# VH-VL binders against q54qk4, part 5

Target 1, 195 residues: q54qk4
Amino acid sequence: MNLSEDVLKGIETLSDEKLINDSVFKHIIDTCFLVILKKKTESDLFDNKAVSSVDTIALKQTFSAFIVFILESMKINYDQSSISDLLEEHKLSSSRIDFISNYFKEYRVAIRKHLSVTNFHFPHIIDVNWRLDLFMKSNAVEKLNTPVYLINLTTEQEENVKGKVQFAATLDQLQDLVFKLRDAQKQIERSSIKS

## First folded at step 1 (VH-VL)

Design n07 (framework fv_nisevokitug)
Fold by ESMFold2-Fast, scan of step 1:
Structure n07 (fold): chain C 195 residues (1-195), chain A 120 residues (1-120), chain B 108 residues (1-108)
Amino acid sequence: as target 1 above (195 residues)
Amino acid sequence: QVQLVQSGAEVKKPGSSVKVSCKASGGTFSSYAISWVRQAPGQGLEWMGGIIPIFGTANYAQKFQGRVTITADESTSTAYMELSSLRSEDTAVYYCARKYSSGWRYFDYWGQGTLVTVSS
Amino acid sequence: SYELTQPPSVSVAPGQTARITCGANNIGSKSVHWYQQKAGQAPVLVVSDDSDRPSGIPERISGSNSGNTATLTISRVEAGDEADYYCQVWDSSSDHYVFGTGTKVTVL
C-alpha cells in the first residue's frame, strides 16, 4: 500500500494512547466504518461528549487518515494479514489492531458491495451522471500537519438509480483522483467523436 | 491581486441563449471553485450553480437544471455560464464569484457583473 | 425550501449601531456569511463563518449566530456603510447556496 506520509502520521496518532484513549479510539474507528456505509456522519464523532476533551485537530486528522486507509485497503484488496502487519509497523497495540480487524471482517463485504454499485470503476462513473463536491470544514485547517479533504461523489444510473460515496483524501490523493477523472473524461470525448 | 473579469453586457431575444465569461487572474485558478449568482433589477441575489475547474465538474440550482451549463477552461483560467431558452424574467446582472473549494462555503471575490437584457 | 428572512430596511444615524437580523429555523447549526452591496457595485464579503472578519473589514462590523437568528452588527455607523446587506448559508439537504432577502441600510 502506498499511503502518503501525512496519512501514515495520522494513523500513527491512533497508536498514541496518551493522546487517544481506548474509548475515543473505538468511537473513531466505529464512526469511520459507519460513515463510509452512510449510517453515521462525522458529526456523530465530533459532537460526542466522550471526545470533548480531545484535541480537535488530532480528532480530524486521525478520522480523515483512517477513512483514507479503509478506502485504499478496499481499493487494492488488501487482505486482513497485510492490514494487521501495516498497523503493527505503525505502532498500534495488538488490542487496537484486533478491534480494527474485527471491523474489517464485519463490514468488508458491505463496503465492497457499496463501492462496486456506486463507484463502479472509472469507465462506468463517466458512463453515468456524476458530481464531485469538495468539502473540508475546519477553521483550523492551516494548523493541520496533513491537509485532508472530504469528497462527496454522487453517481446516477438509468432508471433513476442514485448512489453516493464519501471519502477523505490528502492533497496528493486528490490530485491523483483529478488526473484520473480528467483522463477518463477526455477518453469519453474522443470515443464520442470517433464513434 | 486576485481579479475576476467578466465579459460585456448583452441584449438577447426571448428563446435565444447567452454565454458569459469570467477570467480569473492573480491567484491559483485550480485551487478554488467558481459560482454564478444573478440579480434581477431591484431584487436579491440568487445562486445558479458552480464549477470546480480542476475537475470540470459543475453543480446547478434545481431551478436552472436543464437550462444552465457552467464550464471552465484551465488553460485560459476562464469560467463560462451559458443560459438557454431565455425569458424576460432572465433579465439580470450575472456575477461570477470565487469560493474556497475545500472548506468554507462563502464567496470571497466577485466579478464586476454582466448585465443581460432579454427583450424583443 | 430553506429561506433566510431579513427585514427589508433599517435606518440608522451616524455614530449609532445598526443590527440586521437573518432568520431561519435552526440557522445556528449553519455557518452564516454576510455581504455588503453598494449601489451599482458587486457584493463584498464582510463577515464569514458567523463572526470572522476578512482582511480590510473594520472591527466595528461583527456577526453572531445562535438558535433561529443570525445578526450582523455595525457599530459607530458611517455614511459609507449605507448599502444592501445579504446573509448567506449553504443548505446541505439541497446542496444549494441560499441568500437572504436583503436589508437596505440607510444612514440618515
Scores: ipSAE 0.000, ipTM 0.450, lowest interface PAE 15.3, mean pLDDT 75

Design n08 (framework fv_nisevokitug)
Fold by ESMFold2-Fast, scan of step 1:
Structure n08 (fold): chain C 195 residues (1-195), chain A 125 residues (1-125), chain B 108 residues (1-108)
Amino acid sequence: as target 1 above (195 residues)
Amino acid sequence: QVQLVQSGAEVKKPGSSVKVSCKASGGTFSSYAISWVRQAPGQGLEWMGGIIPIFGTANYAQKFQGRVTITADESTSTAYMELSSLRSEDTAVYYCAREGYYDSSGYYPDAFDIWGQGTLVTVSS
Amino acid sequence: SYELTQPPSVSVAPGQTARITCGANNIGRKSVHWYQQKAGQAPVLVVSDDSDRPSGIPERISGSNSGNTATLTISRVEAGDEADYYCQVWDSSSDHVVFGTGTKVTVL
């Protein structure tokens, strides 16, 4: 698994039990899986009393990092042992690792079924268009002190069905994502020519 | 397919304690919130508290703080509710219930999709 | 303390519509869940998150939530709908789950 430094930092933030207590941790993990299944949106992350005291930037960073972690784990078919090893390397407690592992056990099949119809790519990057929304303190989000970007990824599926994945990113995370998407597009183009 | 099965009826004397069990089968036990809700004869539903088994930390309703203890054993997929210093007013059917829908709040039980069959606890002198 | 007020009883004839209200200050800002409890049985979730209906629950049962009142609506009432109904919210200020006082629905 090739995760950016910002994604790894977000994962490590999930190990800080003083910053992210168990209630907040559960809420972040729940929201990430349900957003991928299109049962929730990023706004649901902020609808909980437990997160009111948590730094908004840290909350958005952990959310976006963990969304990326789930999607990459699914993409490369990471088994539960590999997932546990990576999370342990980044200092998560045994209880938090078990909590995440249980979510992968429960939702792995549903996520694959939900996303498996995208032209045999997961996520389907070559047909992705994405929209940037700039979030500022004055834009009805009173807890934000610095600009963050909300990324909406639209994926094209067979039979003209479109899907959407949503997450928040800092400028650094956004730049990393843009470079990764560009590289993925180039690799697909090279493969298409040679095939 | 997921089912909660509770222990059988109990008859207790005032001042004693009762411990009711709730065994889960099918699905993932450890990461779901399990709550205890009681109902006195002919009365409404009253939330007592809940636990997320994997964390082992329970939350209790103010009325029951100091008298109720909720625990879980992940190895047997069983949650327990122990109520001490029993009074005649504690005579009720005690239900365990699982939070299955995450449509709203993530950290406290919000919607209970699966319920145990109930355990009648009678406190009589 | 935050309290959900329901009418004690509602009487309705077969084929008619029953409406059960659940009242509280700014309840429209909370997610309301509804449970049906038949005599001698455990409660059953019939509406979640104001208006979502769990799989297996008849389309005749629906919910809404706005302002100070949430409402459970049972259309084309059948004898089998006779039960006690409870609304439920999570109250963030007390960090507690709160159930309504309950409504007994009688079908003749």
Scores: ipSAE 0.000, ipTM 0.476, lowest interface PAE 14.1, mean pLDDT 75

Design n09 (framework fv_nisevokitug)
Fold by ESMFold2-Fast, scan of step 1:
Structure n09 (fold): chain C 195 residues (1-195), chain A 121 residues (1-121), chain B 108 residues (1-108)
Amino acid sequence: as target 1 above (195 residues)
Amino acid sequence: QVQLVQSGAEVKKPGSSVKVSCKASGGTFSRYAISWVRQAPGQGLEWMGGIIPIFGTANYAQKFQGRVTITADESTSTAYMELSSLRSEDTAVYYCARDLYSGYDWGFDYWGQGTLVTVSS
Amino acid sequence: SYELTQPPSVSVAPGQTARITCGANNIGSKSVHWYQQKAGQAPVLVVSYDSDRPSGIPERISGSNSGNTATLTISRVEAGDEADYYCQVWDTSSDHYVFGTGTKVTVL
């Protein structure tokens, strides 16, 4: 996806947690998706008292940039891995990337119906039979306890050959790992189709 | 499929506290907000607050601010609502409900079965 | 504070159409969700975002939202539609979910 410099700057503004707090961030993302679905108007962007503390030009640029990002992602049928990759490149936190990814997951079908985007020649590629088994473990007793995920990665790279790797990771480490695994998987798939 | 299962009925005395649990299954717990909504006998629905586990952020209705605490334990996929300084008017069925994120107009797509809390002397 | 007003009750004969209103200033600029609650049961989401139907909800249940009134419409009413119905919005100014006062729908 080739996005203009102004659009990329708007997306990068979403990574600045001092300028755009979590409440404002959620409001911007939600408004963008619902505006595309004709369930809200652009004026609803300013219907949050917290946005009065945000520079109006930055707020408008961020809103417009993200609308363009959603539309371009739908136009070229970007999968969630590609969306996450681009957002991480522009410095969004793992929590903010996950929030946006969840919105794409929930609304992708509705947006495509609304936009009448029906025919892209996108090959469905099947991978090397990788799967992630997630075991979530955290201590809930104190505010200083950080959730730790026990990850079981099952790989089946040869016919009927399987391996299992176990390790512990924080949410941020898990999201980084998922990103890297998806990128590696895509590289393998690209190699297999370029025969 | 997604299911929310709540702890059993409680009978409490005025001035005590109650802690109700809501265990989620069939989905990614930390990505979804869990809200608590109560309903007094024969009355309507009243939102108490919610938590977004992935951000670690809880929000409370003004009426319950200072009396309610909502927490989540990601290791057990369980959300909790603790209400202190109980009064007779706190007698109600307490529901947990899933929204995509607390405060973002998602609606509550899955509900727990409800927990009856009776406050009497 | 922002309040959603519903009629306390609506009576309708089987096969007819029931309409339940949810009134508030400028509610048409908000997304309205509707819940059905049968006696002794938890609420069930029946309309989301003004007019979208969740999977499994009959086509005879629909919603609309404009100006100061949102409406839940139940066409070809049957006995199983007898329930309490609640509208709900997110109030951005207070960062709170707001439920309507509820409407008891009686069939027959």
Scores: ipSAE 0.000, ipTM 0.465, lowest interface PAE 15.7, mean pLDDT 74

Design n10 (framework fv_nisevokitug)
Fold by ESMFold2-Fast, scan of step 1:
Structure n10 (fold): chain C 195 residues (1-195), chain A 122 residues (1-122), chain B 108 residues (1-108)
Amino acid sequence: as target 1 above (195 residues)
Amino acid sequence: QVQLVQSGAEVKKPGSSVKVSCKASGGTFSSYAISWVRQAPGQGLEWMGGIIPIFGTANYAQKFQGRVTITADESTSTAYMELSSLRSEDTAVYYCARGTYVEIYSGSFDYWGQGTLVTVSS
Amino acid sequence: SYELTQPPSVSVAPGQTARITCGANNIGSKSVHWYQQKAGQAPVLVVSDDSDRPSGIPERISGSNSGNTATLTISRVEAGDEADYYCQVWDSSSDHWVFGTGTKVTVL
């Protein structure tokens, strides 16, 4: 699996028991799976008293990184042994790997069902041109900062079309967007093939 | 350090098919469109089609529709071009090229593979 | 179908200026890219979006595009500029990339 440096850094932070204790670790993993299933929001993690002592930037980075990790694992159909091997490579303890593996085992079917039956539709993706441009903001090296990208997503059906969407995203959020766009496109293609 | 590496030369019989690979290294494979361009001996450049890896959607030049299939495998950062019902006039060097944007229709082709010679003879 | 017409050949002496034209109806409304191809090698992008030079391309190579003609200009020509040159645009009406017919530049 090809994961960005920011995602790998977030996963490695999950291995550091001094930064992320077992209680916080369990809250992060649980919230990530339930957020993907639309049963929780990120506020359920960030407003929780149990995580109040954790550095906010580190907490956000690990949360975003693990969301991307779950979605990428589902996208490329990673089996349990591949997931465990990758987490072990990035220094997670056997108990933390087991905890994550049990969540994948319990929620894999629900996540696949959720992704396959979403009503998320892109407007005629095959009839428009999608242009994704980004530019990076400067980072200070002394702190653990996530680079921010300004994203321009342009939709165009003819030479005079104006349509564009602009937003700011971290690398993790950009990867999540790419996955969601691909999932939506695959769902559209599945619907077309069936009939 | 962005590099496109293509598979080796092929000799094929008329009526058969050929599948050429293009492996990308450096940069994010899914962030850029991949196009296929051929060049017959002593002739100019001819666009065959392209693919948007993040969507898995391909677009083909009308001349090749029905005979060409372009696919991408993000897990291996590899794009493929398969051309069927080969004729002698399909003898050409086939190039893959990376677009500067994720969509096929804009930007320039900033990196090119080394080319794959496909010879169709009986 | 939309066609980009280039002269088949251009001969130029070292130190002089070579001009390669790429002609098509309303080409000035499109973004034109230019590629250099030396014998036995893959094409190399030398001008993008009408006039932008990629890093590593000498400033004596420039592009322009207006009306019905795009032009690649190579000033102070050197022997190493001898190559085939191709222009390229996206044709929205047929939904495909179009390459020019190609121009062989010979440095005499």
Scores: ipSAE 0.000, ipTM 0.434, lowest interface PAE 13.2, mean pLDDT 76

Design n11 (framework fv_nisevokitug)
Fold by ESMFold2-Fast, scan of step 1:
Structure n11 (fold): chain C 195 residues (1-195), chain A 120 residues (1-120), chain B 108 residues (1-108)
Amino acid sequence: as target 1 above (195 residues)
Amino acid sequence: QVQLVQSGAEVKKPGSSVKVSCKASGGTFSSYGISWVRQAPGQGLEWMGGIIPMFGTANYAQKFQGRVTITADESTSTAYMELSSLRSEDTAVYYCARDIVATEWYFDLWGQGTLVTVSS
Amino acid sequence: SYELTQPPSVSVAPGQTARITCGANNIGSKSVHWYQQKAGQAPVLVVSDDSDRPSGIPERISGSNSGNTATLTISRVEAGDEADYYCQVWDSGSDHYVFGTGTKVTVL
């Protein structure tokens, strides 16, 4: 489990009904799953009247933390009972846990397929284009939270078809991804030698 | 504690190339970007380009595209800047500078600078 | 071609306050960083992200940024503050770092 204290704090914010009412909660969860599936963008989080009264920093904190939680849960293959137990430990109500659980059930197969095809199955990399957004920053009184980066990679598959891969990552996750990309590149180069 | 240490001063003829090195002493490049910034005598700071060593990707200021090449060797924690087709106007102190996590877009550590003089 | 304009020079008496401006359209929407460069030396970061001070930088140095102007403020100026100062932003539109024109601070 690679969840930082800042990510867990962001998840605990989802239990705070004074900051995040049920309408806002549902919108955040829905947007997170659809962003991972590339059907929405971070801007869609703010394009809803339900969030107009919510503190922007708290909204960004919960969004980025929950994106990380979904990705890590998929990476380590967390089962449904493990997900529910972790959310209960971090103070989410049974109704909010059930809502999230239903989203995992509905989208697990689609996300796993999406990650294997577009994020975890890296074709030849031609170019890296950087579009970076810092999701989390506290004011002078609060500690700076762990940043979550939105990163774009441009890839080329066979027959000169370019693809675009977008992901959200903490610094630790980004470093892990770099090592995976390097390993994949070395394996491709080695396989081309043996003909 | 960590320092960026650059190679020594160079005197070059017009039309030649120069390659300046920048080594991280007491640290690594693993999670950082490295940029090159020059300063002509009595003039201001001018960004030339930068590299993210972990990805091996570089970007360059439009003014230097085609003449500058920035590379890095993570195994030796050393970045390089090569400038070709040198002119007298390229006489300047060349600095390498470390970018925090390549995403915060400021330079927290600077090398001591390398004077490159282009004269006949 | 986003450009940061600074006054060429600022003169200030010891113990008084120096203000160095950095002007550009809507610079308040960007994060501004400031560097101090003493004669014959490399630049040193003195303010990051508009108003944050790196470790080792005295409290009398501060920054602000709003609208079309970012400002570096040096309070209770000392002779050792005499230097060139540069503002800097990242311009996402052109994908590069932009430095200000520089300001020479002289302590009279």
Scores: ipSAE 0.000, ipTM 0.444, lowest interface PAE 14.0, mean pLDDT 75

Design n12 (framework fv_nisevokitug)
Fold by ESMFold2-Fast, scan of step 1:
Structure n12 (fold): chain C 195 residues (1-195), chain A 118 residues (1-118), chain B 108 residues (1-108)
Amino acid sequence: as target 1 above (195 residues)
Amino acid sequence: QVQLVQSGAEVKKPGSSVKVSCKASGGTFSSYAISWVRQAPGQGLEWMGGIIPIFGTTNYAQKFQGRVTITADESTSTAYMELSSLRSEDTAVYYCAKDLSYGDFDYWGQGTLVTVSS
Amino acid sequence: SYELTQPPSVSVAPGQTARITCGANNIGYKSVHWYQQKAGQAPVLVVSDDSDRPSGIPERISGSNSGNTATLTISRVEAGDEADYYCQVWDSSYDHVVFGTGTKVTVL
């Protein structure tokens, strides 16, 4: 694994129990994995009372370093023993190495799948929720009115900015939207750099 | 696939202490945190605190600070919650729950009813 | 400190849509989880991280979270949906887990 000196220094900082206590350590590791999965943002790292006593620059350095470490490990399919060896070389305790190893076991498959899907510079749609809202007429001799779907779209850019869009659509509008979204996805696929 | 099994119901006198256990099976015990959440009859859910077993570090809600102690035994994959100086207001169902990151309680124990009466 | 406010009750007829709100300042920037609790049972996670459904949860149940309000939506309500529902966040300012006040959903 070819890691820069800054990345290695950040990893080494995770071994300093006086600077990074167990609560802060857990929060950093957890946030890194969830940020890669687009379930949290970098701001979640700093929005924690437990980290108020830790230098902001050191936190950012450690966070960035560990994100790089996870991504590089996934990119080259680093196995568990190789990960443990590297962390031990940089003086992490056995308990901290085990904690990180458990996170790799838990999230390895999800991260690999996420990285294989997310390789375009376009607000990508993480989740499409289909909801049905029934509109019923007041008298029993009439048939049900056209159903309306409530749609939630969650989008994220490479800069990890979350966007949420909610709107109501009829079946016809929903089908048109789905067609347009599929066409847009195909355009992104076509425009990806080939080599 | 992860299962949490709690100890049985308890009846305690005011001023005494109670210790509830939560045995985990499935998954890697050291890879997640365990939180304790209580619910008084007819009331909502109230978080008491949690533990990260691999480190033994604990985090307690301010309301319970000084009365609650959460521990874990990794060799038996069991977490414990001990509440002291019991009052009638502590009568509640106590739950343990698996927690990956201070939320996302995807698996819960069945609950332990603790009744405090004189 | 941080408090999640829910309506105490929601009444809905079978086949209709129930919406349960969870209100708090800037809750849209937090991850909201939702739990369903039926009488005499432990809570069950029904929505994770604002809008993700755990395995086994019907597509009729969905979540959203924006601004100062998170919403749990139950479409085509069935009798089996009658339960108490709780929203929940992690309050990073105090390193605490916070539950909403709870909403009792009655069907019919």
Scores: ipSAE 0.000, ipTM 0.469, lowest interface PAE 15.6, mean pLDDT 75

Design n13 (framework fv_nisevokitug)
Fold by ESMFold2-Fast, scan of step 1:
Structure n13 (fold): chain C 195 residues (1-195), chain A 120 residues (1-120), chain B 108 residues (1-108)
Amino acid sequence: as target 1 above (195 residues)
Amino acid sequence: QVQLVQSGAEVKKPGSSVKVSCKASGGTFSSYAISWVRQAPGQGLEWMGGIIPIFDTANYAQKFQGRVTITADESTSTAYMELSSLRSEDTAVYYCARVEYGSGSYYDYWGQGTLVTVSS
Amino acid sequence: SYELTQPPSVSVAPGQTARITCGANNIGSKSVHWYQQKAGQAPVLVVSYDSDRPSGIPERISGSNSGNTATLTISRVEAGDEADYYCQVWDSSSDHYVFGTGTKVTVL
């Protein structure tokens, strides 16, 4: 796994029980997974009374670092023992490692489905009759060397039936997505000429 | 209940073409892609290509490029696979299968299969 | 030309555990699905997204996927588990669905 120094520092902050108590820890982990799945927003963490005593900058850095950690772990398909070993190397307690491991077990399938959308069959789904809007939500990853983005993709069929696809992507994955969308548009244009 | 019902067995001569149909009943035809997968006697599954019916956008395995054409008729909820320049090695059971459009998806429903025999 | 390699056959006694491997470079980065095919029948999905079990599939059947190997595990094997099993992925680089070479499971 290729993690920046800032990300590793954020993960190490999760081991500091004086700065981040168990209640705050649980809220951070829970919010990170649910934000990736688009079921919560960053504000669901910061507006929570449980985090009132935590420094906002440290909280943001830890939140962003852990989002990157989840995404990189899924991208590489890190197994449970590799995840546990990395967290132990960065001094998390066994109880905190177990908590995180249970979240990976519970949400791995759902996150993988979101990540598979990044490698979507764009030639098979993009048509002149569909209107695509890409919406990027920044601020989930602040002051990290490797930014990630929460992407909303809205599609509308000719009958005004709206489909929504949500996923998290790194810059490289977003660039690949844009490139594939362009290729799909070109292929559809060629097909229209041939018909 | 969703079902994919395929056309009946065919016996063809080398050099001819065959067109197999796959009619979807139940569910929403427009929300899914249809793939065609063949299986020669005693052999494994081989993906030939697929189509998103509502967009009439087809994708083909390179091995079959130029010989296979996959089409769909949304009004009848029917997908078709036409294979030309038939050879004896094209003798196989041909399946249609439904997949949620997108990368990494699985096949949830399969047709019963259509045996195509190529012999003189 | 991404290829999924499976052992041609696996023999197992009733009540024992059968393990079917699906090998490919970095297959752990892909979502692997598994299908069961009985003689004269169409394939049936038994595991999706590496380890997710569809409704109606017994808990005896499970999956895993890491590194270069995905594995389908059938515990407490029954005669009815005798079938051909295929793994399947989507290969984005070639824009292809890829099926494994298939494994014939024989219950002795």
Scores: ipSAE 0.000, ipTM 0.418, lowest interface PAE 17.3, mean pLDDT 75

Design n14 (framework fv_nisevokitug)
Fold by ESMFold2-Fast, scan of step 1:
Structure n14 (fold): chain C 195 residues (1-195), chain A 121 residues (1-121), chain B 108 residues (1-108)
Amino acid sequence: as target 1 above (195 residues)
Amino acid sequence: QVQLVQSGAEVKKPGSSVKVSCKASGGTFSSYAISWVRQAPGQGLEWMGGIIPIFGTANYAQKFQGRVTITADESTSTAYMELSSLRSEDTAVYYCARHPYYEGLDYFDYWGQGTLVTVSS
Amino acid sequence: SYELTQPPSVSVAPGQTARITCGANDIGSKSVHWYQQKAGQAPVLVVSDDSDRPSGIPERISGSNSGNTATLTISRVEAGDEADYYCQVWDSRSDHYVFGTGTKVTVL
């Protein structure tokens, strides 16, 4: 996991029970998950009287660090034991680790679904076609050394709902796509066992 | 160094199925797709379908849809073509052939030696 | 039902030039590949992408593609050039690979 020094410092601040009491801790964690799901805003934390006694800079640092931590954990598909180990390394108590772990269990699926709406990806690929872009070839006195490929992807999201995506790709982009699709297939295979 | 090695000749009865293998070398499975092309005695070449091993996705010619299945096993670098409900007209030499990603998926640069499948009573 | 039409046979004397045509509507907009198949052997790619020669293929073999006709040209023909030749394209409308009807080249 690639977390910056500022993020790690924010997590360490979250472990300090003298700066962040249990009531404030629970409110920070709850707000972070709900902000990611767009059910709350940052103002729901910072304007709340429950956190008025906490240093504003420390509160902002901790909030932003934990948002980044959640998002990075979801991006790299960090499992629950790895999350717990990292939090333990940064001196969170067992009760605080359990609280965070319960939130990950409760919201993991919802957050993944929400993130997939905002970022382009290929969840189901049921048909894939590649073809050479012949426009470039037909105009050359000598053949072009950098061919462009037309990619046609067919996806199925819900029963009887199909989508089509077309785009042109260079050699490097096609190779990158191949690697990304292989990673996505491995993730789908792993997820099928769990859900 | 690049080589596609196919399984041996088969003699089958009408209504049965046959599964032909194609073992690839030279980095084929990570960088290329594999297609199956057949040739009846004295006839021309006919594309049946293909697979991209790293995706596990297969495409089939309409004529064979529903009775041909193409699969790949990455651990052994082996592609398979299974043809069911065999008829006398399926008597042919069956070839596997690879095609690249980067030069388009539309030419076959290396071919297996061919597998003769004879369908007779 | 895109079809590639080739002459069934071409006869040529040693040292002369053989020309094998592959005809289809607007084939010049497609990438054409050519295969040589000797009796009892698997096909061998001899021309890719209209005019490119794979490593090991002699310079006597060349290709062109324009309009409704692609052509494989074998100059200074040798006995070893006697084979069946197939053109091939990808047809995006039907999503499949199309082979020509094949041409038997006889060197007399």
Scores: ipSAE 0.000, ipTM 0.431, lowest interface PAE 13.5, mean pLDDT 75

